VH-VL binders against 2-C-methyl-D-erythritol 4-phosphate cytidylyltransferase (ispD). Designs and how they scored, part 2

Target 1, 229 residues: 2-C-methyl-D-erythritol 4-phosphate cytidylyltransferase (ispD), of Wigglesworthia glossinidia brevipalpis (q8d223)
Amino acid sequence: MINHPEIIVIFPAAGIGKRMGYKYPKQYIKIKNKTILEHSISLFIDKIYVKKILIAINKKDYWFNKLSILKNKKINIVIGGKSRTESVISALKFVSKVDWVLVHDAVRPCLHKNDLNKLLKVINISPFGAILAAPIYDTVKKSYGNFISHTIKRNKLWRALTPQLFNLKILINCLKIITSKGEIITDESSALEKCGYKLNLVHGRSDNIKITYPEDLNFANFFINNIKE

## First folded at step 13 (VH-VL)

Design z3 (from y1 with light chain Y90H)
Fold by ESMFold2, fold request of step 14:
Structure z3 (fold): chain C 229 residues (1-229), chain A 121 residues (1-121), chain B 106 residues (1-106)
Amino acid sequence: as target 1 above (229 residues)
Amino acid sequence: QVQLVQSGAEVKKPGSSVKVSCKASGGTFSDYAMHWVRQAPGQGLEWIGYIIPLFGIAEYNQKFKDKATITADESTNTAYMELSSLRSEDTAVYYCARQGYTGSEYLFDYWGQGTLVTVSS
Amino acid sequence: DIQMTQSPSTLSASVGDRVTITCSASSSISDMHWYQQKPGKAPKLLIYAASSLESGVPARFSGSGSGTEFTLTISSLQPDDFATYYCQQHNSYPYTFGQGTKVEVK
């Protein structure tokens, strides 16, 4: 029997990336000869505590089959759904024999090892889990059309990042509850918070960006150089 | 390039203990398994166990469960193995080895130089 | 525990000889490697996944086999190749090594 944590990592990757202006999913755009998806996965591949990596892809995904990463024994494909939540739920059905799950965005290729390690240490102090997060530094404005409505206080606001770490059983149960109520969530941590669980905020780096717009590609290209190991 | 530097040779009396160190440089320490392997004089290799420094939790070959204690100190990038209740048959060279991952296979890609522990009365 | 048995235990050979070492596993494995060890030195990874050469390993080394039977071959023995060779399974806990094959000067 293994006594250290064993972890399964889930990548919801069924999205189409409309904001990027490409005709194909943005996770397959290449930076330095690797897809954004491959960059996002790379930190997890060689870790003995990562038992399996589940990638939830679109039913009509043509591009994943061309990636050499399919040859890796840890990589498993799952067909995702119409929403991020459906994709994560679909992947969770193939998770067994672990107590902990990480959920990581397929388009966050700039994660640092130290942030991941800091997040994983929460296993020793929380029965529930944690997320990486970064403080908001810019002034936040609420809009009304093309005009400023007002400034929102930012001193207790954080950008939610991934990976997010969850107790497996709790995550499954919370996702079932919020789905049965028809509630809409934007990340998996909100399912646990709506069920009353206290998740830790782990201060992560601000350069752990989610590639959303075309200009983010230039930022990611620069940031990836700073995490090369 | 990863380097593993072990502590020097030890001569011990039966019934005592010894603590061997393995300091890692040239790569991250916390998230890779550090293994210990022994080799008695003129004999083959025998796996003892490993630790993942990030979690501070060690796994052991059952043969060594009551003999060896594996620990790690993230602040100094150093793994340790303590052998207790030493007997003459514990005389061996003790290696640390980092677990690598190549071609979807786990393997030992970097080894320390070895530490000779001699137990004699 | 998966037992790894090497044959022969000792092999006497001359420079230029073709050398063959076998390794037998007590049950079917897919995760096995070969290491070379010279006197007074730590083991060095030679071949991983039964047949793939580690970076910097000369082409005269090759590995083959599957299931329970594996072979390491040196096509033309060189002076640098006199050493002890170990097979290792990393398929199941506990991880085990063969007892070693010493390749020595005839």
Scores: ipSAE 0.546, ipTM 0.826, lowest interface PAE 2.6, mean pLDDT 90
Fold by OpenDDE, fold request of step 14:
Structure z3 (fold): chain C 229 residues (1-229), chain A 121 residues (1-121), chain B 106 residues (1-106)
Amino acid sequence: as target 1 above (229 residues)
Amino acid sequence: QVQLVQSGAEVKKPGSSVKVSCKASGGTFSDYAMHWVRQAPGQGLEWIGYIIPLFGIAEYNQKFKDKATITADESTNTAYMELSSLRSEDTAVYYCARQGYTGSEYLFDYWGQGTLVTVSS
Amino acid sequence: DIQMTQSPSTLSASVGDRVTITCSASSSISDMHWYQQKPGKAPKLLIYAASSLESGVPARFSGSGSGTEFTLTISSLQPDDFATYYCQQHNSYPYTFGQGTKVEVK
């Protein structure tokens, strides 16, 4: 009876965020009155086309259970793995029968709705999926140690962002195949790429930052406070 | 605050068509589903169908599948419902209603003011 | 289709009265809401999830029930409460409403 796309959103959130220097995972740092994770979840949770949200957390994560967002029926907690990819794979075991899945970084709270909408509209033109990406504006250098090895032509180079949109079956299959081969997966899109699938590239805003370093919190605070809904 | 403003009352002849609009303001349009509900004079409420503007996909009550066509224009935050082959029985107030989410249930949280469509010879 | 049946269809009451309206679903439902409608106006959400009071709704309104039987109660009817009330299931397509209960002045 449902004729519109149903989407499951996966948040790999099993990392501890060592680079932030906090005693607790960075996704639980608060911006305003909400954790980063809550901000990220809020980007999706009320969307009519979002069926379920799976959050893959560390087995030693004792912070998530304190979040009020757990009361939301769409929210489901799963135990992640030792890597981002493993966490995604773990989450995929709990997916319902849907056509599409979004994988989004737990610490990317600054996503704009317009970007999300653009990404989702790819459903109409691709059976495989798409990723948000931002162009590289700076000159790209390849390094060796502390030295420049060479300059990489930045033409047609993009920084992969999240969310990333995938056909569920294809994602599951590709991750299985690539993982079984022992190949390195940098992001889920790379798995599909290795499987020979062509994903669309959707231009995303550069302020869709992934909070990785402490200074990113300042940016996130600024962006969140200035996001026009 | 979210507001839904519908087009004005219509008087139509049998066999004709009418297109009612519902413009949303004060919130995101594409994030929600817009539903249409009919209320004949002195009668109860009857669900017609809905659309998800983002995808432009509509679903209908079987009863209205051949009667109503629901569309949306994201650029104007407006949902439309066209009624075809109008009959006297189609005389009713038609409401648009936004489908919201409470965290556990979906519901109609905002309603348009209604549009009276009168079909008369 | 899930049929929603309200009782009574019409209720005459006086200000200050306790008013009870029932809604029966033809099958078990998890998403049931109550709406209030005044003449010439659109329905207004009153109670959601069977028992949760919508913001801005007076505390004299309450809802209860689960499964197939639901109840809307007005503890002390006020002049502003004379209206038609509808239960509505949001459980399954097609969404359906009760036939309505008109609360009128006795």
Scores: ipSAE 0.870, ipTM 0.932, lowest interface PAE 0.5, mean pLDDT 94

Design z5 (from y1 with light chain I29V D31Y A49D)
Fold by ESMFold2, fold request of step 14:
Structure z5 (fold): chain C 229 residues (1-229), chain A 121 residues (1-121), chain B 106 residues (1-106)
Amino acid sequence: as target 1 above (229 residues)
Amino acid sequence: QVQLVQSGAEVKKPGSSVKVSCKASGGTFSDYAMHWVRQAPGQGLEWIGYIIPLFGIAEYNQKFKDKATITADESTNTAYMELSSLRSEDTAVYYCARQGYTGSEYLFDYWGQGTLVTVSS
Amino acid sequence: DIQMTQSPSTLSASVGDRVTITCSASSSVSYMHWYQQKPGKAPKLLIYDASSLESGVPARFSGSGSGTEFTLTISSLQPDDFATYYCQQYNSYPYTFGQGTKVEVK
């Protein structure tokens, strides 16, 4: 009897990845007594339109089961695969009774609610989906080995962020096509692009950072203090 | 600190309509459900329905489906409920209430002060 | 629809009394919430998830129960506690309240 959208959110978190001097994966590093993963989930957990949250973890993940967030009824674990794409495909097997899916990085703990809301409004105007993105401000160089090949004009260039919003049926079909061809993609939106679908580009904040290097922890700690509800 | 401030009391004639407002401040408006609850004189609480302002889509208790229309205006952080074809039995105090979440369950964590709607000739 | 039945509908008590209000659901619910309403005022959340006390609520209030039977207790009634109390479920659509229990001066 619900008429408004219901959404399932997928967090690919199966990578062990490069550790930043810790003996466990990046998503389990704590900022203000909560893991980066828990910070990344927090905006979604209390929304009545979020039906379920699926977290794809490594089959040898020994850290997730210690998190109190497991007690939350919306949180469900799936076993991911060798790649981000395989992890998302594994999670999609458990998605039903919704038309829309969000995919969000497990190490982007600084998302603002206004950016999420702007992204979700695309449901009203697109049958396909959208991604958050931010402009590129630095000069971009193409390399040849360890040398500069040339400068790429950065007007019309954007950094792809997450969350990314997708029509469920389209995402499933595009991922099946791409994997059957053995193609390598860097994000899920690429699968829809290669299948000819046009996704909306939603201007997001530059402080929606992905924690990649040790110095990003200091930035994330600062940005989390400044997040407005 | 979330605050919900409702419009003032209304006296209406049978057959007319009334529109009650609920202005939110001190928090995000668009992404939480705003509910409406009524209380007839000397009676208990009845849930009417809610809207998620982000989507602009309302859900209703079947009892009120043909009586109430719930809308929202994101630009003013204001939810509205319109009651149509008013009858004397529609006399009640009408509350707005925001959906909250405890980590396990939803509830109503913030309430407006209420708006008395009196339907009399 | 889950029907919520409170008992008693009205309760006369004196300051210092232990007050117990029950709420029965027609079907099992995960958790129950309790609200207090004073005359001319909006309801106020008192207890959530059957037994958890909302911030700023005096420790004399407590809740218990599971499944279909829930209880609100005031261990030593104070003058500020004369009010009407409602139980409420949010887990099953449509959301329903008990009919209310008025706690009044003996």
Scores: ipSAE 0.516, ipTM 0.808, lowest interface PAE 2.8, mean pLDDT 89
Fold by ESMFold2, fold request of step 14:
Structure z5 (fold): chain C 229 residues (1-229), chain A 121 residues (1-121), chain B 106 residues (1-106)
Amino acid sequence: as target 1 above (229 residues)
Amino acid sequence: QVQLVQSGAEVKKPGSSVKVSCKASGGTFSDYAMHWVRQAPGQGLEWIGYIIPLFGIAEYNQKFKDKATITADESTNTAYMELSSLRSEDTAVYYCARQGYTGSEYLFDYWGQGTLVTVSS
Amino acid sequence: DIQMTQSPSTLSASVGDRVTITCSASSSVSYMHWYQQKPGKAPKLLIYDASSLESGVPARFSGSGSGTEFTLTISSLQPDDFATYYCQQYNSYPYTFGQGTKVEVK
């Protein structure tokens, strides 16, 4: 019916976030009168090419249903699993009639529109997908216990960011293979790597931070003020 | 403040073509749909189609699929609509309109000033 | 295609009158939007989501309805309100407008 890409966005949001010291999940902490989760979703909600937004929440999530964003017809909740991978798999069961999916962290509220657009342009050049990534600027050390083992050559190292863009059928098949073998992965791009698919790196901004520690809230508050049109 | 500025009026002969431009400013261009709507003299509004500049792919009302070609240039923030094989029935004011979002549904929140295309012998 | 039928096509009214314009969709739509167009001008968004007033729209304008039946009401017509009004759906291709209702001085 529609010839341009249509995309479904998946937010794995079933985590607890204990490192923040709050009594409720960190994605529900407010910055500028919006939760971190709402900030992370906001860039996608008004895009005509985004067909649906699937948010995988914890079975015992008592906070999401208080958000006005739930009333948005694009927003669908699913019950996630114990791991990020299980949560993404749960959401994928509800994905149909699109060729591409995005997976985005629920606690990356500072994504710039231009980075998202650069990532999405990979649809025209790759049958597989891509991730946003930022180069590592600091010297990287490998440890052994509390000691430095050695310095790792950083000029070929990248921090994986999100969103990550995947061909739907390939992502589903790779996650099935990884799950059937009991393999542990840290992000969805790892599943495609292990299946031999070549993913593009798209240079993203370093201020696309994942809120992990309390001090990140101040950085996010500053960066949200600078998000481009 | 999003602003849409269209190219000037055109007078054309039957059988020729015309390309109307719509330049956007004051907002983002690439990731919002730019729509085209026509209004024949004394008539109502008809939706022609849209483009998402990011993808460079247009969608059309079937009525206009063989008449209109919609394109976009991200480097100049400009959408274009070309009308081919012009007939006198194609005489109309042609508007560009940007996709808006209410939180629930899409609408046209910003409109260009319109471009009169007159097709006469 | 979702056909949008407005009634009436032309309405003669005086300043102070209550004016009601209806819009009927051939199948259910999620939301109906209303635009006002004055002579020689581009259409202007008046009411979105059937009943919500766009910023700067006077309170005398109101909208209602759902599904296939929608209305636009002007509670007390003012001189600035003589214009043509269009309903519009954005639910599915092709996106369609009603044929218009011209509100003119009696």
Scores: ipSAE 0.474, ipTM 0.790, lowest interface PAE 3.1, mean pLDDT 89
Fold by OpenDDE, fold request of step 14:
Structure z5 (fold): chain C 229 residues (1-229), chain A 121 residues (1-121), chain B 106 residues (1-106)
Amino acid sequence: as target 1 above (229 residues)
Amino acid sequence: QVQLVQSGAEVKKPGSSVKVSCKASGGTFSDYAMHWVRQAPGQGLEWIGYIIPLFGIAEYNQKFKDKATITADESTNTAYMELSSLRSEDTAVYYCARQGYTGSEYLFDYWGQGTLVTVSS
Amino acid sequence: DIQMTQSPSTLSASVGDRVTITCSASSSVSYMHWYQQKPGKAPKLLIYDASSLESGVPARFSGSGSGTEFTLTISSLQPDDFATYYCQQYNSYPYTFGQGTKVEVK
């Protein structure tokens, strides 16, 4: 009887976040009394088309078990790998009986629902998937050392964001192939690209930030407080 | 807070059709399933079906598959239910209800005020 | 379809009384919800997941049960509690409700 797409959401969350300088991983920093991870999960968890959420955590992660959101029946914890890609691959082993998967950074809590909706609508026009992306507004410089090498034309340049939407089977196969070749994967979309699949770019808001540095917390706090449903 | 406002009462002749609307405000619309529930006079509640506006896909109680057509307009945050070939037995209050999630199970967390549809010759 | 039968269909009680309503499902249900409906009004969520009290609902309301048997209890009936109560399941399609229990003044 289910006629709508079913989606599994994967959160690679096995990174320690050394750049933040905290004693615990950055995904567990609290904003408005909820961890960043919980904020990110909340973007998906109550949607009927979300069948399952897989969170790939570090084997030495002792913070996740304190989260109240873990009581949610859609949430499943898996052990991630040494890299983001490995974590995604680990999570994919627990995915079944769906056509679509979303991969979303655990530390992108500021995703707008409208962007997500735009992304999901790609299901109707692409059998492969799409990613949220934002245009680059600033002049892009390539450097050598502390010096400018040259200016890169920003035309048609996009910053890849998450979530990224993929056909499950294609993602699994591409990751397997590309990984076996020893090729470097920057994100999951790059794997599909290398496999020759054409993914759609969906324009996303720039305030869908990835919390990477301490200063990003200020932005996240601001955005979360001002996100309108 | 989410509010669902339905269209007004309808009086229809047998054989005719009626389209009831449900407008959502105070929250997102497209990504939540909107359900329709029927309540005949003095009777209980009966689930009709739902739609996910985002995908434009509706699912129905088998009992109402030939009776009800559920649609949605994302631009106006409005869900619709059309009842065709109306009979006296279709006289009821019709509710729209948004689907919520408890963390364990889905439920109806917000309801419209209901729309009385009276079918009378 | 999962059929849910409430007992009783009608309950006469007085203010201050302890009221118990049961909902029996034809098959096992993982989670049961309870709604309160007053005349001319839409149903209102009262209890979710069998025993969780919805925000804003008085503490005199409680729910329990598992499997095929569920119970809604009002520890001390108040004037505002005279209404019809429905159990509801989403264990399987289609969504189904109990037939309702009308709590009326004795």
Scores: ipSAE 0.885, ipTM 0.933, lowest interface PAE 0.5, mean pLDDT 94
Fold by OpenDDE, fold request of step 14:
Structure z5 (fold): chain C 229 residues (1-229), chain A 121 residues (1-121), chain B 106 residues (1-106)
Amino acid sequence: as target 1 above (229 residues)
Amino acid sequence: QVQLVQSGAEVKKPGSSVKVSCKASGGTFSDYAMHWVRQAPGQGLEWIGYIIPLFGIAEYNQKFKDKATITADESTNTAYMELSSLRSEDTAVYYCARQGYTGSEYLFDYWGQGTLVTVSS
Amino acid sequence: DIQMTQSPSTLSASVGDRVTITCSASSSVSYMHWYQQKPGKAPKLLIYDASSLESGVPARFSGSGSGTEFTLTISSLQPDDFATYYCQQYNSYPYTFGQGTKVEVK
């Protein structure tokens, strides 16, 4: 019997990435002969504590089936939903019996191993989970229309990153509740938050960027080619 | 390149204990399982157990559950195996080995040079 | 535990010979790995996933099999190939090895 933690990793990857301006989803842009998605998957796939990887893709995604990573035994494809939340929920239907789940953005290939390790160590101190987060260094402004309304104090403000670590049962339950109420969330940690669970905040590196705009791709390319290896 | 360097040969008396070390370099340590394998003189390979340093959790072959204790120090990238109540039958070369993944199955991709433990009266 | 039995335990051969080593498992395994070990050295990964050549391993080595029967083949034995070979499985804990096949000079 296996006594170490077993974790399932979920990649919501059903978005098309309109902001990038490409004719295909941004997760399939190649860096160093591998897609961004493959780079992201590679962060987890070879770890003994990763039991399974679930990738929720769009039903119209005809690019994934061409990836070599699909041959990996841990990789499983599921059809995502109309939103990130729906995609995660879709993936959760196919989870194996484990205690923990990681949700990671398909387009965050720059995750540092030390950050992941710090996050995972929370397993020893929390039954609920944790998220990687980075402090906000820029001045935060609240707007109305095209004008500044006021400045928000940035002390103790954090940007939520991924991966996010959750107890599987709790995540499933919280997402059900949120869905039943018709509430909209932007990340899975918000579901647990709304359910009243206290998640740990783990400091993550700021270069764990989510590729959203074309300029982010430049950074990712630099990071993967010069830093990560 | 990943390299595993083990501590030197040991000569011990029956009933005593020995602790062998395995230091990893050239790669990550905490997030990969480090295994220990025994090879008695002229015999085959026996899996003893492993540890995931990240979690500090060790698992053992039932055969060695009362013989071996596996620990790890992340700060020094070093795994340890302590053998207790040594007997002549414990005389063997002990290897540390890192667990790799092929995409289909797990295996041992890097090995230490081995540590000879001799138990004699 | 999955018992691994290699055949033969010892094999005498000459340079240039075709050598075949078999590994039988007491239960079905998904994949089998093969290691090469020379005297005084640690085992070295040779073949993984039954038939995949590890990087740097000469093409004269090949593996095949499925279920409970696996084979390692050396198409033309070279001086550097005299060693002991072990099959290994991780279908289930504990990890287990075959008893080894020593390939020696005839």
Scores: ipSAE 0.881, ipTM 0.931, lowest interface PAE 0.5, mean pLDDT 94

Design z5 (from y1 with light chain I29V D31Y A49D)
Fold by ESMFold2, fold request of step 14:
Structure z5 (fold): chain C 229 residues (1-229), chain A 121 residues (1-121), chain B 106 residues (1-106)
Amino acid sequence: as target 1 above (229 residues)
Amino acid sequence: QVQLVQSGAEVKKPGSSVKVSCKASGGTFSDYAMHWVRQAPGQGLEWIGYIIPLFGIAEYNQKFKDKATITADESTNTAYMELSSLRSEDTAVYYCARQGYTGSEYLFDYWGQGTLVTVSS
Amino acid sequence: DIQMTQSPSTLSASVGDRVTITCSASSSVSYMHWYQQKPGKAPKLLIYDASSLESGVPARFSGSGSGTEFTLTISSLQPDDFATYYCQQYNSYPYTFGQGTKVEVK
């Protein structure tokens, strides 16, 4: 029997990327001859503790099948849903025989190995899970329409990053509860929060950016060069 | 590229122990399995076990579970294998080897130079 | 345990000869690897996934086979090829190697 953790990684990748202006989903834009999706997956591919990688794609996705990464034995596709939450739930149906899952954004291609390793060490100290996060250094404003409502105290505020690490059974149960109540969530960690679980924050690098706007492509190009073997 | 440098040859008496080191450079250490393989004089290769330094957890070939102890130190990028209760049969070259992945199957893509352990009275 | 049996155990050959080494597994193996070990040196990966050449390996080396039967071929033996060759499975515990085939000068 294997004593070390075995992990399944889920990539919700069913989004369409309206902000980028491309005629195909932004995760398929290439940087240094690899798609953003492939860069986001790259740290997980060759790890003996990663049992499977599940990529939830749009039912109308015509681009994934062109990727050479499909030849990799660990890569499996599932059809995602209308939301990030539905895509993660769809992927979770194919997860078994592991205690832990990672959920990682398909458009975060700049993850450093050290950050992933720090996150995974939480398995030794938490029964629930953790997220990578970075402190907020800009003043944060709450809006009212197009106006400033007020300033939110930024001390103790963090940008939620991915990967996010979860106990499998707890994540499944919390997502069922949240969806049965019709609640909208933006990340999976909030489902555990709403169920009363205390997740660890793991300080991640600020250059673990999510590709959202066209200018982020230039940042990602630069940051990918800083990922060390 | 990854390089694995092992500690020097050892001559030991029966009943003693030895600790062989394997220092990794030029690549990642913590998130790949580091394996140990032995080769007795004039004989073939035999797998001993591995460690994933990130988790600090080792797995062993049943044949060696009471003979070998595999550990790792992330701060120095060094894996170790300790052999206990040495006997003359333990005389061999001991290699460290890093786990690689082809997209289909695991293999050993980088090897240390080997450490000769000689057990004699 | 999956036993890996190589044939022959020792092979005497001359420069220019075509050399063939076989490896038989006691049960089916999805993929098999070949390592070359020169005297006094560590093994090095030669062929992976039965037939794919590792970077820097001369084209005179080739591999074939599947399931339980695998072959390593050197089309025209060179002085640098006198070495011991091992097949290896990583399919199931314990990971095992063939006993080796020593290719030596005639």
Scores: ipSAE 0.508, ipTM 0.801, lowest interface PAE 2.8, mean pLDDT 89
Fold by OpenDDE, look of step 13:
Structure z5 (fold): chain C 229 residues (1-229), chain A 121 residues (1-121), chain B 106 residues (1-106)
Amino acid sequence: as target 1 above (229 residues)
Amino acid sequence: QVQLVQSGAEVKKPGSSVKVSCKASGGTFSDYAMHWVRQAPGQGLEWIGYIIPLFGIAEYNQKFKDKATITADESTNTAYMELSSLRSEDTAVYYCARQGYTGSEYLFDYWGQGTLVTVSS
Amino acid sequence: DIQMTQSPSTLSASVGDRVTITCSASSSVSYMHWYQQKPGKAPKLLIYDASSLESGVPARFSGSGSGTEFTLTISSLQPDDFATYYCQQYNSYPYTFGQGTKVEVK
């Protein structure tokens, strides 16, 4: 008998990462002898409430099969799509019967366990889910072309982070709806938002960075080597 | 570097209760299950139950469902086990053990030093 | 419940001897773990997943088996190896241990 929540973790990892300038996807860049992807996976792999990890990779990904983490019993590989959303949808087809799913960026290796725990505790207070988010400290400008259009007030603005926690059935349904409408979303929470569901915001640390540009590697290296447990 | 430190030995009368503590250090506490195992004098190991501090959910061996109550305090990284209605048969060394993961299966990777509970008239 | 039965319950051996301990499960288990316990001490993880050696454990220890039959072997018994050994299954609740095998000096 299992009385605790069971969660499936999904990693959309089918992107090529052209902005990094590497000959291979950025998720396979190594930090401390482990790939960024492995660092990200390691945040979840040993947790009792994690039932399965689904990694949606590109069909032309020839790097993943070289990783030792593939031997982990919880790790399952699926073929992703042409977009993040498609990759998540692809992964969802292989989910086991659970109530909750986490979606986490493959290139976000600096997640703190405390943030994850705060997020997971939302299970007790929401039937829909939550996302980690960070406040915006910089002045936000809206542009037209190369010019400033106007300044957006920062109060109550948040940067969406991952992981994001969702009720499985609701996520599946919402993604179907938005896909059928041809809508493009940048994260899965947007799907639930568009479907009218109220998701919680959980404050996350700003050092939970997403590796997008080469300079981000400097931060990731620092955090992993000096801060991350 | 993970260490589990348990409370000291207890001597109790029949019918009384005892609460044993297990403090974890050197790692995270909330998201790891903490188990309790007993060992009667000269006997083998018997699993009692466990708790996931993050959710505050405990599960028990059916044999101990009315005997043991397992709780946890995340703020102090401490797990507790309370034994009620103590009898002489409850005399044993009680261990806490953290649940680890091998990549294939779960196991007990770190153990406390044990707490002797003696029940005598 | 899955019952774990070890054989033998007691084993007398000398330094340098090859020692073999068997653990039989009442039903098939995915993996078996082995623990070493010395008097007055907590059990110590020795072998995990039937055949994987825990870090810091001497190479003279090895494990094998699958399904319902598992074996712990000490290729050449050393003075530090005199202890009680337990097999354990984590296949299903309640988690269970073998009754133990005491390896003592002949």
Scores: ipSAE 0.833, ipTM 0.914, lowest interface PAE 0.7, mean pLDDT 94

